VHH binders against Methanogenesis regulatory histidine kinase FilI (filI). Designs and how they scored, part 11

Target 1, 167 residues: Methanogenesis regulatory histidine kinase FilI (filI), of Methanothrix harundinacea (e5kk10r474to640)
Amino acid sequence: RDRLLSASAAASYSLLVNYDIDQIIIDVLQLLGEAVEADRAYIFENQTVDGEVLMSQRYEWTKGEVEPQINNPVLQSLPYHPDSSTFYEIISRGRPYVGLVKDLPESERAYLAPQGIVSILIVPIFVEDRLWGFIGFDDCHRERFWSNGEISVLQVAAGSIGGAFIR
Below, E stands for the ipSAE of ESMFold2; O stands for the ipSAE of OpenDDE; V2 stands for 0.75 times the mean of E and O plus 0.25 times the DockQ between their complexes.

## First folded at step 4 (VHH)

Design c3 (framework vhh_sonelokimab_d1; at its last look DockQ between E and O 0.63; V2 from the best seeds 0.00; counts 0 for: pae E 6.6 > 2)
Fold by OpenDDE, look of step 5:
Structure c3 (fold): chain B 167 residues (1-167), chain A 121 residues (1-121)
Amino acid sequence: as target 1 above (167 residues)
Amino acid sequence: DVQLVESGGGLVQPGGSLRLSCAASGRTFSKYAVGWFRQAPGKEREFIGAISSSGGSTYYAVSEKGRFTISRDNSKNTLYLQMNSLRPEDTAVYYCAADYPWYESGEYDYWGQGTLVTVSS
């Protein structure tokens, strides 16, 4: 937890002082990803197109052996509804989305399982009071538990990320 | 919003068994992880266990493993808590909760009003 706290603090600092936001985001993803020993860390951005909310992966960090998903077209302009409606409802309320992929609803599992994800942690990113997107952490090897403490730290980090996008 | 209603509470003798139910409103019950909590008089609310949305995984507090079994029937929008070998210290108001990861930690979005279980001779 101390490592994660330090990582989160460093991430927040970087987001405040650095002008290359895109690179800093990737660095932050790596920093946080490593701190929580994830295989992938990523950020999705929400967009509303024709009244429908879509999510698109914008940033990704992957651990060495893990196949990146940044170029996966399925993860671009992906609608929340109807397949990920529960997911959307959860994060829209500012709640984290955590679970084992095998135990998720079939409709959500259909998108996650092919990515090799075993355990997933999603934290919503808000810009002001609007859901901007989310930051995610995947474990592709282990069924794991993320503590409430870890989640809380990552929520703070997500807040910092959201703040960075306002600028 | 999801409404949760616990039932099945009552008075039971030590060593007895009791099965609690939690009925969920709506048609989205199967989408949520659900769990059981309890709160004894003068004590903090404590986690008992939870079950994933599909029912494929369960997690129990260490103190409750073996005596309590959590299950769900998504076709009936119902969560169950089978309690065996009940003890006086199990006396509490039992709550079901939904819409959160099925881990021990966290704050669930939906809570029932609770059902009282009293274990006494």
Scores: ipSAE 0.019, ipTM 0.445, lowest interface PAE 4.1, mean pLDDT 88
Fold by ESMFold2-Fast, scan of step 4:
Structure c3 (fold): chain B 167 residues (1-167), chain A 121 residues (1-121)
Amino acid sequence: as target 1 above (167 residues)
Amino acid sequence: DVQLVESGGGLVQPGGSLRLSCAASGRTFSKYAVGWFRQAPGKEREFIGAISSSGGSTYYAVSEKGRFTISRDNSKNTLYLQMNSLRPEDTAVYYCAADYPWYESGEYDYWGQGTLVTVSS
């Protein structure tokens, strides 16, 4: 917990003192991802097209030889509805989405399992009370049970990221 | 949408065993991860453990590992807590709680009313 708390503080400070988010966001994802011992850390941004909310992966950090997903076309302009409606319901209320991919709905497993994800943690990012997108963490090796303490620290980090995007 | 009702609590002697049930109403029970919690008089609510929506994965708090077993039967919309080698300090009101793929939280979406377990000679 001390490592994750320190990483979250460093990430928040980096976001506060650097005005161009594109210059620092991968370093922020690496700080947080390494602290939680994840194989990927990434950010998805929402866009609304003809009244439909779509998600697209915008930033990614990967550990070691884990296959990057930043160029996966399935993860661009992906609708939340109907295949990820439960996911959207949870994160739109400001709650994290946590699970083992094997236990998630079949529609979500269809695009998560091919990425080699075993355990997933998603924390929503809000900008001025609007669901801007989310930050995610994948473990491709271990079935993880995420603690309240870990999630709380990452929610603080997600808030700092949201604050940086408002600039 | 789910409602939870605990049952099976009562008076047991130290060293005894007890199985609690949590009956769920609502067609979406199989989509939720479910946890067991307990609260002794004058103490904070304590997490016991959780079971994934499919029942394929379980997690136990360190203090309960080995004595308590969580299982579920999605065909019966029921969650179980098997408690063995009960001690007087296990005396508490036991609650089941359900949430979409969520394994540990102080803020589950759905809670039962609780069932009292008293371990006394």
Scores: ipSAE 0.279, ipTM 0.595, lowest interface PAE 3.9, mean pLDDT 85
Fold by ESMFold2, look of step 5:
Structure c3 (fold): chain B 167 residues (1-167), chain A 121 residues (1-121)
Amino acid sequence: as target 1 above (167 residues)
Amino acid sequence: DVQLVESGGGLVQPGGSLRLSCAASGRTFSKYAVGWFRQAPGKEREFIGAISSSGGSTYYAVSEKGRFTISRDNSKNTLYLQMNSLRPEDTAVYYCAADYPWYESGEYDYWGQGTLVTVSS
């Protein structure tokens, strides 16, 4: 759709020309979230502590009265649990993580269902071959399959955000 | 990792039925969505359908027309494809595949070797 292409172009331009990265990321999340009609868009950042990779939610946009998760302490310094989940394996190989929460194993459902998530799309953010974090969309109302166009828009955004953090 | 081995292929008459099995090895089979694909001679590999890691949801390609049923038994690490009302056009090598997350665009990470199904009089 023209909306997805326009949103992707605007997001990429904004990330190239602005130096206030924190504010522009919020604006980008809103732009993309509205274009795909998501309920929540967000970015997690990774940190390595004593050889363990931990994820923390750093940025969030929510649609209307959807419950924000930005202040949820469960989503700070959260391990990937690679022994009980394939999420890290998928994301670290550069692949999108996509699905209906009801179809996911309990280890993933335990974190996603309490947030009210019905459908999820996540793509990794790399900075120089390092898995810096990830960006994602939630649909909290519909069982939806994310289109290839929607996945591509988020993959482009992930690349642009990774580039912005280098600068 | 998960390793997949298909079985149950063979010669069947038009209108007949056949049940394919896909045996999985690895303690992580229940973490994966699993699907069936087929490839006829000279054609591109095509998606038949998939089943969620828990077995609670199944998804089929539109062209399947209700003749095929996918099921799984996680206690036996086995995926099944029940094929009914077989036609000569169903002749192909059938592959099982596993991935997480599953999506229809079909970049599956783990594949079996295939089992040949021939539908002929």
Scores: ipSAE 0.053, ipTM 0.432, lowest interface PAE 6.6, mean pLDDT 82
ESMFold2 (binder alone), look of step 5: mean pLDDT 77; pTM 0.796

Design c4 (framework vhh_sonelokimab_d1)
Fold by ESMFold2-Fast, scan of step 4:
Structure c4 (fold): chain B 167 residues (1-167), chain A 121 residues (1-121)
Amino acid sequence: as target 1 above (167 residues)
Amino acid sequence: DVQLVESGGGLVQPGGSLRLSCAASGFTFSRYAVGWFRQAPGKEREFIGAISTSGGSTYYAVSEKGRFTISRDNSKNTLYLQMNSLRPEDTAVYYCAAYYPWYDSSEYDYWGQGTLVTVSS
């Protein structure tokens, strides 16, 4: 709890005092990812094309021997599949998405399982009133659920990241 | 397109029974906790009860315990409310609602349009 609060405070401070987010965002992801003992921490950005919301991975930090996904073409311009998936339903309302990949719908498992993800936590990022994208955390080894305390701290961090993208 | 559609409302005599259904579509029903609410004319919306994602836990408003039973069938994407020993005071529009239980929030994410239950002699 204390380690994650300290990491979140350090991340928020870095976002506040450093004007160029591109220079610090990987360090921010590392601070948060290490504090929650994740194997990956990453940011996806939304783009609307012909009325459809597509997600693309933009930033990534990885720990240990897990494969980086930053160059995975499947994770570029990927649809949310809103008609068959709870993912967009949940995060578009400002709520975190938490689960075991094995229990997710096939539409989501198709791109998550090949990445070796066992447990996932997604926190939405809003810029003003728009769903800009999300920050995600993967556990590639353990079946786990993140605590409400962890999620709450990470939601505050996601707000700070959204604030930095406005600048 | 997320939808919750209630059915089974109608006119029933005092002491009678009704079974309401709520059909869910456009989201993964089995990942949501779901519940029933009602609203009588000129009154606030009132909680009746809720059921966990698996159906292993049920929660009822104190005044409704013993008369109303909530159940769900995840294979049919359907929520049920069995209402017994109905009273004129049970006359209301009945709404089903869904929320994602992995986040610590009592706010419901999705709401149906409601079904009218009238208890009258």
Scores: ipSAE 0.000, ipTM 0.188, lowest interface PAE 12.2, mean pLDDT 82

Design c5 (framework vhh_sonelokimab_d1)
Fold by ESMFold2-Fast, scan of step 4:
Structure c5 (fold): chain B 167 residues (1-167), chain A 121 residues (1-121)
Amino acid sequence: as target 1 above (167 residues)
Amino acid sequence: DVQLVESGGGLVQPGGSLRLSCAASGFTFSKYAVGWFRQAPGKEREFIGAISRSGGSTYYAVSEKGRFTISRDNSKNTLYLQMNSLRPEDTAVYYCAATYPYYESGYYDYWGQGTLVTVSS
């Protein structure tokens, strides 16, 4: 917990003092990913095309032992599912999306399971009350309980990332 | 009109067992993850554990893993907590809660009123 608090503070400071986010974002993802012992940490950005919200992976950090997904074409311009109790509804309300991939809805399992993900944590990123995208963390080895304390710290980090993207 | 109603609480001697039930109504129970929490006098609400919507996965707080078992029956819209080897420090009000699709404290959408469990000789 001290480790994650320290990592979150360091990430927020880096985002505050560096104007070119492309220069530091992978280091930020590594810092947070290592602190929560994740196998991947990544950022997806939303784009609206003809009234439809699509998500695309923009940044990724991985441990050397897992396959990167940054070049996976399935994860570009991917539509959200419009049902009321789905991934989009949860994160658009500002809530984290968390669980074991085996227990998630089939619509989400279809693209998460092929990536070797066992446990997932998604934290939404907002820019001026708009859902800009999200930061995600994968565990590809363990069935994992993501604690409320971990999620709260990562929500603060997601806010700092959103602040950096606004400028 | 989501409603969760706990039952099965009461007085039990140390070392005893107790089974709590939580009856759900007003929503499609089988679409929600559900869990148990407790709050002892003077303490914060503590997460005990949760069970996935299908019952295929359970999450337990490490301290409760060996003594408490969570199960559900979707045909009866009911969640259960089996409590074994009870100790005086297990004395608390026990709450059931529902969420979709989370498995952690602080983000549950619906809560029951609670049932008191007292472990005393």
Scores: ipSAE 0.113, ipTM 0.463, lowest interface PAE 5.3, mean pLDDT 84

Design c6 (framework vhh_sonelokimab_d1; at its last look DockQ between E and O 0.75; V2 from the best seeds 0.00; counts 0 for: pae E 6.9 > 2)
Fold by ESMFold2-Fast, scan of step 4:
Structure c6 (fold): chain B 167 residues (1-167), chain A 121 residues (1-121)
Amino acid sequence: as target 1 above (167 residues)
Amino acid sequence: DVQLVESGGGLVQPGGSLRLSCAASGFTFSRYAVGWFRQAPGKEREFIGAISGSGGSTYYAVSEKGRFTISRDNSKNTLYLQMNSLRPEDTAVYYCAASYYWTDSYDYDYWGQGTLVTVSS
């Protein structure tokens, strides 16, 4: 937890003093991902196309033993599945989405299970009160419990990331 | 309508055991993580432990690990808390809660009304 707090502070400072986010974001994701012992850390960006909100993976850090998803075409222009509004409903209200993939609705399991994800944590990223996207963390090995303390620290980091994207 | 109804509370002697039940209705119980919280007189609500939707994973607050056991029966839509080696400081109202969150947060989606456990001689 002290390690995660230090990692979050370092990430926030890096985002504050660097104007080109593309040069530092992978290092930020690695710093946070390693601190929470995740197998992947990534950022999805929302796009509104013809009135529909679609998500696309923009950045990824991954441990060596798990397959990267940055080139997975299923994770580009992916709709939030309005027939299963639970994910969008939760994150659009500024709440984290936390779960074991096996317990999630079929609409979410269909694209998460093929990635080998066992436990997932999603933290929304807001820019000027707009849901810009989210930062995610995957555990591909353990049915991991994400503590409120860990989530709170990562929410601060997500705010710093949102602030960097507005610049 | 969603309901969580706790039962099994009562007066027990120090060192005794008690089993609490929580009956769930109005939602797909097996898809929700469910947990136990308690609130002692004059104190804030605290997390006791949680069990995943499938029942395959459990998590306990460090202070309660070893004395309390959480289990569930999805065929009966029921959550249980087995409490052993009870102490006067375990006196509290015990709440059942359900959430998509696999976390120790108070931000659980559904809550029961609580059942009182009094540990006294």
Scores: ipSAE 0.238, ipTM 0.572, lowest interface PAE 4.0, mean pLDDT 85
Fold by ESMFold2, look of step 5:
Structure c6 (fold): chain B 167 residues (1-167), chain A 121 residues (1-121)
Amino acid sequence: as target 1 above (167 residues)
Amino acid sequence: DVQLVESGGGLVQPGGSLRLSCAASGFTFSRYAVGWFRQAPGKEREFIGAISGSGGSTYYAVSEKGRFTISRDNSKNTLYLQMNSLRPEDTAVYYCAASYYWTDSYDYDYWGQGTLVTVSS
C-alpha cells in the first residue's frame, strides 16, 4: 500500500501543478496502474447529445502485451440509458463499480468479457458535481478483489482529475 | 421479501470454534456476492471477507489472520463462516450481507439482523 499511496501523491501533485491535462493523464494512468498491479487503466469522458449521456474512452494505459481497447469502436458514444444494468445508478451516486466479470449480469458482461476483462474497478469522475466520466482499472488475468485501500486511492485520483478539468 | 438470517452464534470459550450460517431467501442467491461483517461494542463495523456468486473466489481481510473460512452452498441458499481459535476480541455481532457487485467498500444491497458471538470463559 505504500507504493499505492506514493503513486497517488505523485499523481495528485502532477495534476495540481500542470495546466496541460492531456499530456499528463497517460502518465498518471501508468503510475496508478502499475502501483495497483492492473493490466489496463483508462478514462471515459461523457458527452451529452440531445439530452442523452454517452460515454467514450479517451485515455488508456496497458501493461505489456495486454490488448489495448483505445481503438475499439464499441467503446465510443455508448449510451448509459436505457441500460437495465445498474452501472449508471452506481457511479452517478459516487459509488465505485467493482466486480468479477463472470458474476455480472449479461448486459454488462457483453461489453466487458470481449475486452478480456476478468476483474474490474471503476470510480466516477465529477466536475462541478456533474458526472464527467470515470476512471477504470482492469485485471485481465485473475479474479481479483479490489481492496478498500485501492479503491480509496483511486477515488482520490478521480477527484484530482476532476479538479484539474475545472482549471 | 429478501431475507438474510444468521444463526449459530452464542457463547464459546477462548480457543474454541464456531460455525455461523446465513440463510438467504427472496433473491437469486447464486447471482450475489456474499460476505461477513462484524461489529464489536463501541467499534465500527468491520469487513471479514466475501465469496463470489459462483463460489469460485474468496477474499479475506488481513485482520482475520487465517482463522476464518468462508464458504457457500448455492443449492441450499446458505453462506457459512467457520471460525477457529476464537479469542475474546472476536466478540461481536456478526452480519451476513449480499451485494450484486463484488465489493467491501460500499453499501451492500441486503443485510441480515446479526448473530451475537461471545468469546469468554
Scores: ipSAE 0.169, ipTM 0.549, lowest interface PAE 4.8, mean pLDDT 83
Fold by OpenDDE, look of step 5:
Structure c6 (fold): chain B 167 residues (1-167), chain A 121 residues (1-121)
Amino acid sequence: as target 1 above (167 residues)
Amino acid sequence: DVQLVESGGGLVQPGGSLRLSCAASGFTFSRYAVGWFRQAPGKEREFIGAISGSGGSTYYAVSEKGRFTISRDNSKNTLYLQMNSLRPEDTAVYYCAASYYWTDSYDYDYWGQGTLVTVSS
């Protein structure tokens, strides 16, 4: 936990002082990803198109042996409804999305399982009280449990990320 | 209306066993992870463990591993907590709770009223 706290603090600092937001985001993803021992860390951005909310992966960090998903077209302009409606509801309320992929609803599992994800933790990113997107952490090898403490730290980081996007 | 109703609490001697039940209604039980918490007099509520919606995965607090077993029967909308080798320090009100996804957080969606377990000689 101490490592994660330090990582989160460092991430927040970087987001405040650096101007190259794209590179800093990737660095932050790596920093946080490594701190939580994730295989992949990523950020999705929400967009509203024709009245429908879509999510698109914008940033990704992967551990060396893990296949990146940054170029996966399925993860671009992906609608929340209907398959990820519950997911959307959860994160829209500011709650984390946490679980083992095998235990998730079929509709959600259909998108996650093909990516090789075993455990997933997603934290929403808000900008000025609007759901901007989310930051995610995948473990492709282990079933894990994320503590509230860990989640809380990542929520703070997510807040910092959101703040960086309004600059 | 959503309800979680704990039962099975009572007085038990040290070394004894109890099985708590939590009956759920008013929501799709199998879609929720459910967990057990407890609160002793004068202490903060603490996480015991949780089980995933399908029942395929469980997680226990480190302090409770080995003595407590969590299970569920989705056909009966019921969560169970098997407690063995009970100790006086296990005396508490035990709560069941439901959430879309399980953590050790207190921010669960639904909570029961609790059932008192007293371990005393």
Scores: ipSAE 0.543, ipTM 0.794, lowest interface PAE 1.2, mean pLDDT 92
ESMFold2 (binder alone), look of step 5: mean pLDDT 83; pTM 0.843
ESMFold2, look of step 7: ipSAE 0.071; ipTM 0.472
ESMFold2 (binder alone), look of step 7: mean pLDDT 83; pTM 0.846
OpenDDE, look of step 7: ipSAE 0.520; ipTM 0.783

Design c7 (framework vhh_sonelokimab_d1; at its last look DockQ between E and O 0.01; V2 from the best seeds 0.00; counts 0 for: pae E 17.8 > 2, placed apart)
Fold by ESMFold2-Fast, scan of step 4:
Structure c7 (fold): chain B 167 residues (1-167), chain A 124 residues (1-124)
Amino acid sequence: as target 1 above (167 residues)
Amino acid sequence: DVQLVESGGGLVQPGGSLRLSCAASGFTFSKYAVGWFRQAPGKEREFIGAISGSGGSTYYAVSEKGRFTISRDNSKNTLYLQMNSLRPEDTAVYYCAKDLRYSSGWYVPEYDYWGQGTLVTVSS
């Protein structure tokens, strides 16, 4: 897709020339989110507490009609959960996690369905060899099939974001 | 041990129909997406489509929409492929496969187990 490829290039350039990621990351999420026609684009950061990896939502862009989740306490210090070990297994191997929320395990549906998410795409973010977190995209209206082309472009963008976090 | 066993293949005349079955064992069937592949003589293995663990979502390769229907019966641990309006070019060995992932097998196929295949020959 030319539009998504252009948005990814613009996002990567912004990340390259700006040293303070906090100043540009919402604009990056908006560029990518709008290009894939998502209702939300967001970043979760992993933290290790007492040997356990927990995820917390750190950044979010939303379309105006969609309820923001940035202050949802369920999405702070959330364990990857034993019942959804496949989620962690998939993204820790550098693979996207994608699907319709209705098809996901109950452990994931329990926190995703209340957010009104219909279709989800998660792309892992690595800083060097460590799973730093992930970037996610929600469609709250359509059962959609994220294309391999969309996924590939967003994986490149996730790499650029990871590179920026090293600085 | 994970096992997938295809059945229902055979000789069928052009324009005919066949239903293939895949009996699954060794894993919690309802929690995994499963799909169908085929390999025609001298060709690479081709993805036909997949169905989510619940059966709520089905993904088809564009060329097979309308003629082929994928379904599952979780109470019987069985995956089905209904093939209608068969053509000589549908002649192939048909394989069922288990997706690695709970959430995306119907969509972005990453498969960790395959069956042995069942031969479908479409000729008069």
Scores: ipSAE 0.151, ipTM 0.488, lowest interface PAE 5.1, mean pLDDT 84
Fold by OpenDDE, look of step 5:
Structure c7 (fold): chain B 167 residues (1-167), chain A 124 residues (1-124)
Amino acid sequence: as target 1 above (167 residues)
Amino acid sequence: DVQLVESGGGLVQPGGSLRLSCAASGFTFSKYAVGWFRQAPGKEREFIGAISGSGGSTYYAVSEKGRFTISRDNSKNTLYLQMNSLRPEDTAVYYCAKDLRYSSGWYVPEYDYWGQGTLVTVSS
């Protein structure tokens, strides 16, 4: 936890002092990803097209030999509804989405299982009062429990990320 | 509106068994993890266990492992708590709750809806 706290603090600082947000985001993802021992860390951005909310992967960090998903076209302009409606409901309320992929609704599992994800933690990113997107952490090897402490730290980091996008 | 209604509580002798039910409505039941809690007189509400939306995973408080079993029937929008080898210290109001944060059966402190509770009394 101490490592995660330090990582989060460092990430937040980096986001404050760097002007090129795009260049620092990947470093932040790596920093946080490593701190929580994730295999993948990523950021999705929401967009509204014709009244429908879509999510697109914008940034990704992967550990070791884990296959990146940054170039996966399926993860671009992906609608929340109807397949990820539960996911959307949770994060839209500012709550983290946490679980084992095997336990998720079939429609959500259909997108995650092929990516080799075993455990997933999603933290929403808000810009002011708007759900901007989310930051995610995947474990492709372990069924894990995410502690409240870990989640809280990552929520703070997510807040910092959101703040950085306002600039 | 989301509703959770517990039932099945009552008086039971020590060593006895009881099965509680929680009828859910107002939301897609299978999409959410749900859990059981209890509160004894003068004590804080305590977590018993939870079950994932699909029912594939369960998580129990360490103190409750072995005697209590949580299950669900998504076709009936019903959560169950099977309690065996009941003890006087199990006397409490039992609550079911809808999990807001986790889609899996892990312990979470945050639930967005609770039932009114059902009283279980274990006494000779």
Scores: ipSAE 0.014, ipTM 0.289, lowest interface PAE 7.5, mean pLDDT 87
Fold by ESMFold2, look of step 5:
Structure c7 (fold): chain B 167 residues (1-167), chain A 124 residues (1-124)
Amino acid sequence: as target 1 above (167 residues)
Amino acid sequence: DVQLVESGGGLVQPGGSLRLSCAASGFTFSKYAVGWFRQAPGKEREFIGAISGSGGSTYYAVSEKGRFTISRDNSKNTLYLQMNSLRPEDTAVYYCAKDLRYSSGWYVPEYDYWGQGTLVTVSS
């Protein structure tokens, strides 16, 4: 508990006082990812093109030898597929998206399983009432359930990140 | 033991093409990112690019964009570098490297094992 709270406080402070946002976000992802013992931590940004909301991975931290996905072109300008997936509905309403990849709908498994993800936690990032994107954490080794304390701490971090993007 | 053996170097004229190979052994090749580096005489090693273990993600140094293509054949445990439109400044010893660990940083994995290199000379 103390490590999670300390990591969250350090991340929030860094995002508030430092103005090189790209470098600080990478350091924050590492800090949080290590604190929760995740294999990947990442941030996606949304863009709207011709009325379609698309997501693109912008930042990533990986633990040790875990395969990075930051340069995976499949994860750039990727539609949410709201007709076959509830992902957009869940995060656009401010709720975390959490679960085991094996239990998720096929449309979502198609993007997550090839990345080696076993367990996933996604928390939305809002900027001025708009779903700006999301921060996510992968466990590539274990079927894991994320605690309510972990989810709460990461929701606070998402708020801090959203605030930093207003700059 | 981990081994990386580069081949395919040689003398080529400016504007020419060359394909380098790196034969890997002693580890599960498909699980690790691998990359290419080069070192001209008297200069520091220069990153060219890397490819993920599955081959699904590639990254190239900005200076080499569009002229070089990295690929891998996991069934043959082999990494490739296709070099086109070669210039005299591409003259160097070319090395392949294995990524044993992913440290922080978006674009350049940390590499622990290196091959002996293969010399590429671009000259008339």
Scores: ipSAE 0.000, ipTM 0.105, lowest interface PAE 17.8, mean pLDDT 77
ESMFold2 (binder alone), look of step 5: mean pLDDT 80; pTM 0.825

Design c8 (framework vhh_sonelokimab_d1)
Fold by ESMFold2-Fast, scan of step 4:
Structure c8 (fold): chain B 167 residues (1-167), chain A 123 residues (1-123)
Amino acid sequence: as target 1 above (167 residues)
Amino acid sequence: DVQLVESGGGLVQPGGSLRLSCAASGFTFSRYAVGWFRQAPGKEREFIGAISSSGGSTYYAVSEKGRFTISRDNSKNTLYLQMNSLRPEDTAVYYCAKDRYSSGWYTPEYDYWGQGTLVTVSS
């Protein structure tokens, strides 16, 4: 937890002092991902097209020896509805989403299981009270449970990321 | 109305074992993850572990250290906690809790709690 607190503080500082988020965001994802022993850390951005909310993966850091998903076309312009409606409801209320992929509804497992994900943690990112997107962390090797302490620290980091996107 | 009722607490000697039960009613038990928490006098409530809605996945806090096992019987709407190698530090009121969401995923939000059952580990 000390490592994660330090990583979160360093990430927040980096986001505060750098004007170009694209130059530092992968380093931020690596810092947070390594602190929580994740295999991937990534950011998805929401886009609304003709009244439909779509998610697209925009940034990714991988620990290595796990397949990157940044070029996966399934993860571009992916609708939340109907396959991930519960997921959207939870994160749109500012709540984290966490669990094992094998426990998911088939509709969600269909796009998560092919990525090799065993355990997942999603934290929403808000910009001016709007759900901008989310930051996610994958464990591709262990069935693990993300602690409330870890989630709380990562929620603070997600807030810092949201603040950076407003600039 | 949602209810969770713990039972099985009591006095046990260090090194002993105890099995707690939690009887659930008022919701579709098989659709929700459920978990165990404890609170010792003067301490914050501590997460012990949780079990997925299907019973296929079990999650434990690091403090468990192989001593506690969570299981469930969806046909009986009952959650269990098997506690082995008990220590004086395990003395606490033990609570079962229902996850807020029926997504099959654990979320760190519990909306209903039992009244608790006291476990005292003393010689």
Scores: ipSAE 0.017, ipTM 0.400, lowest interface PAE 6.1, mean pLDDT 85

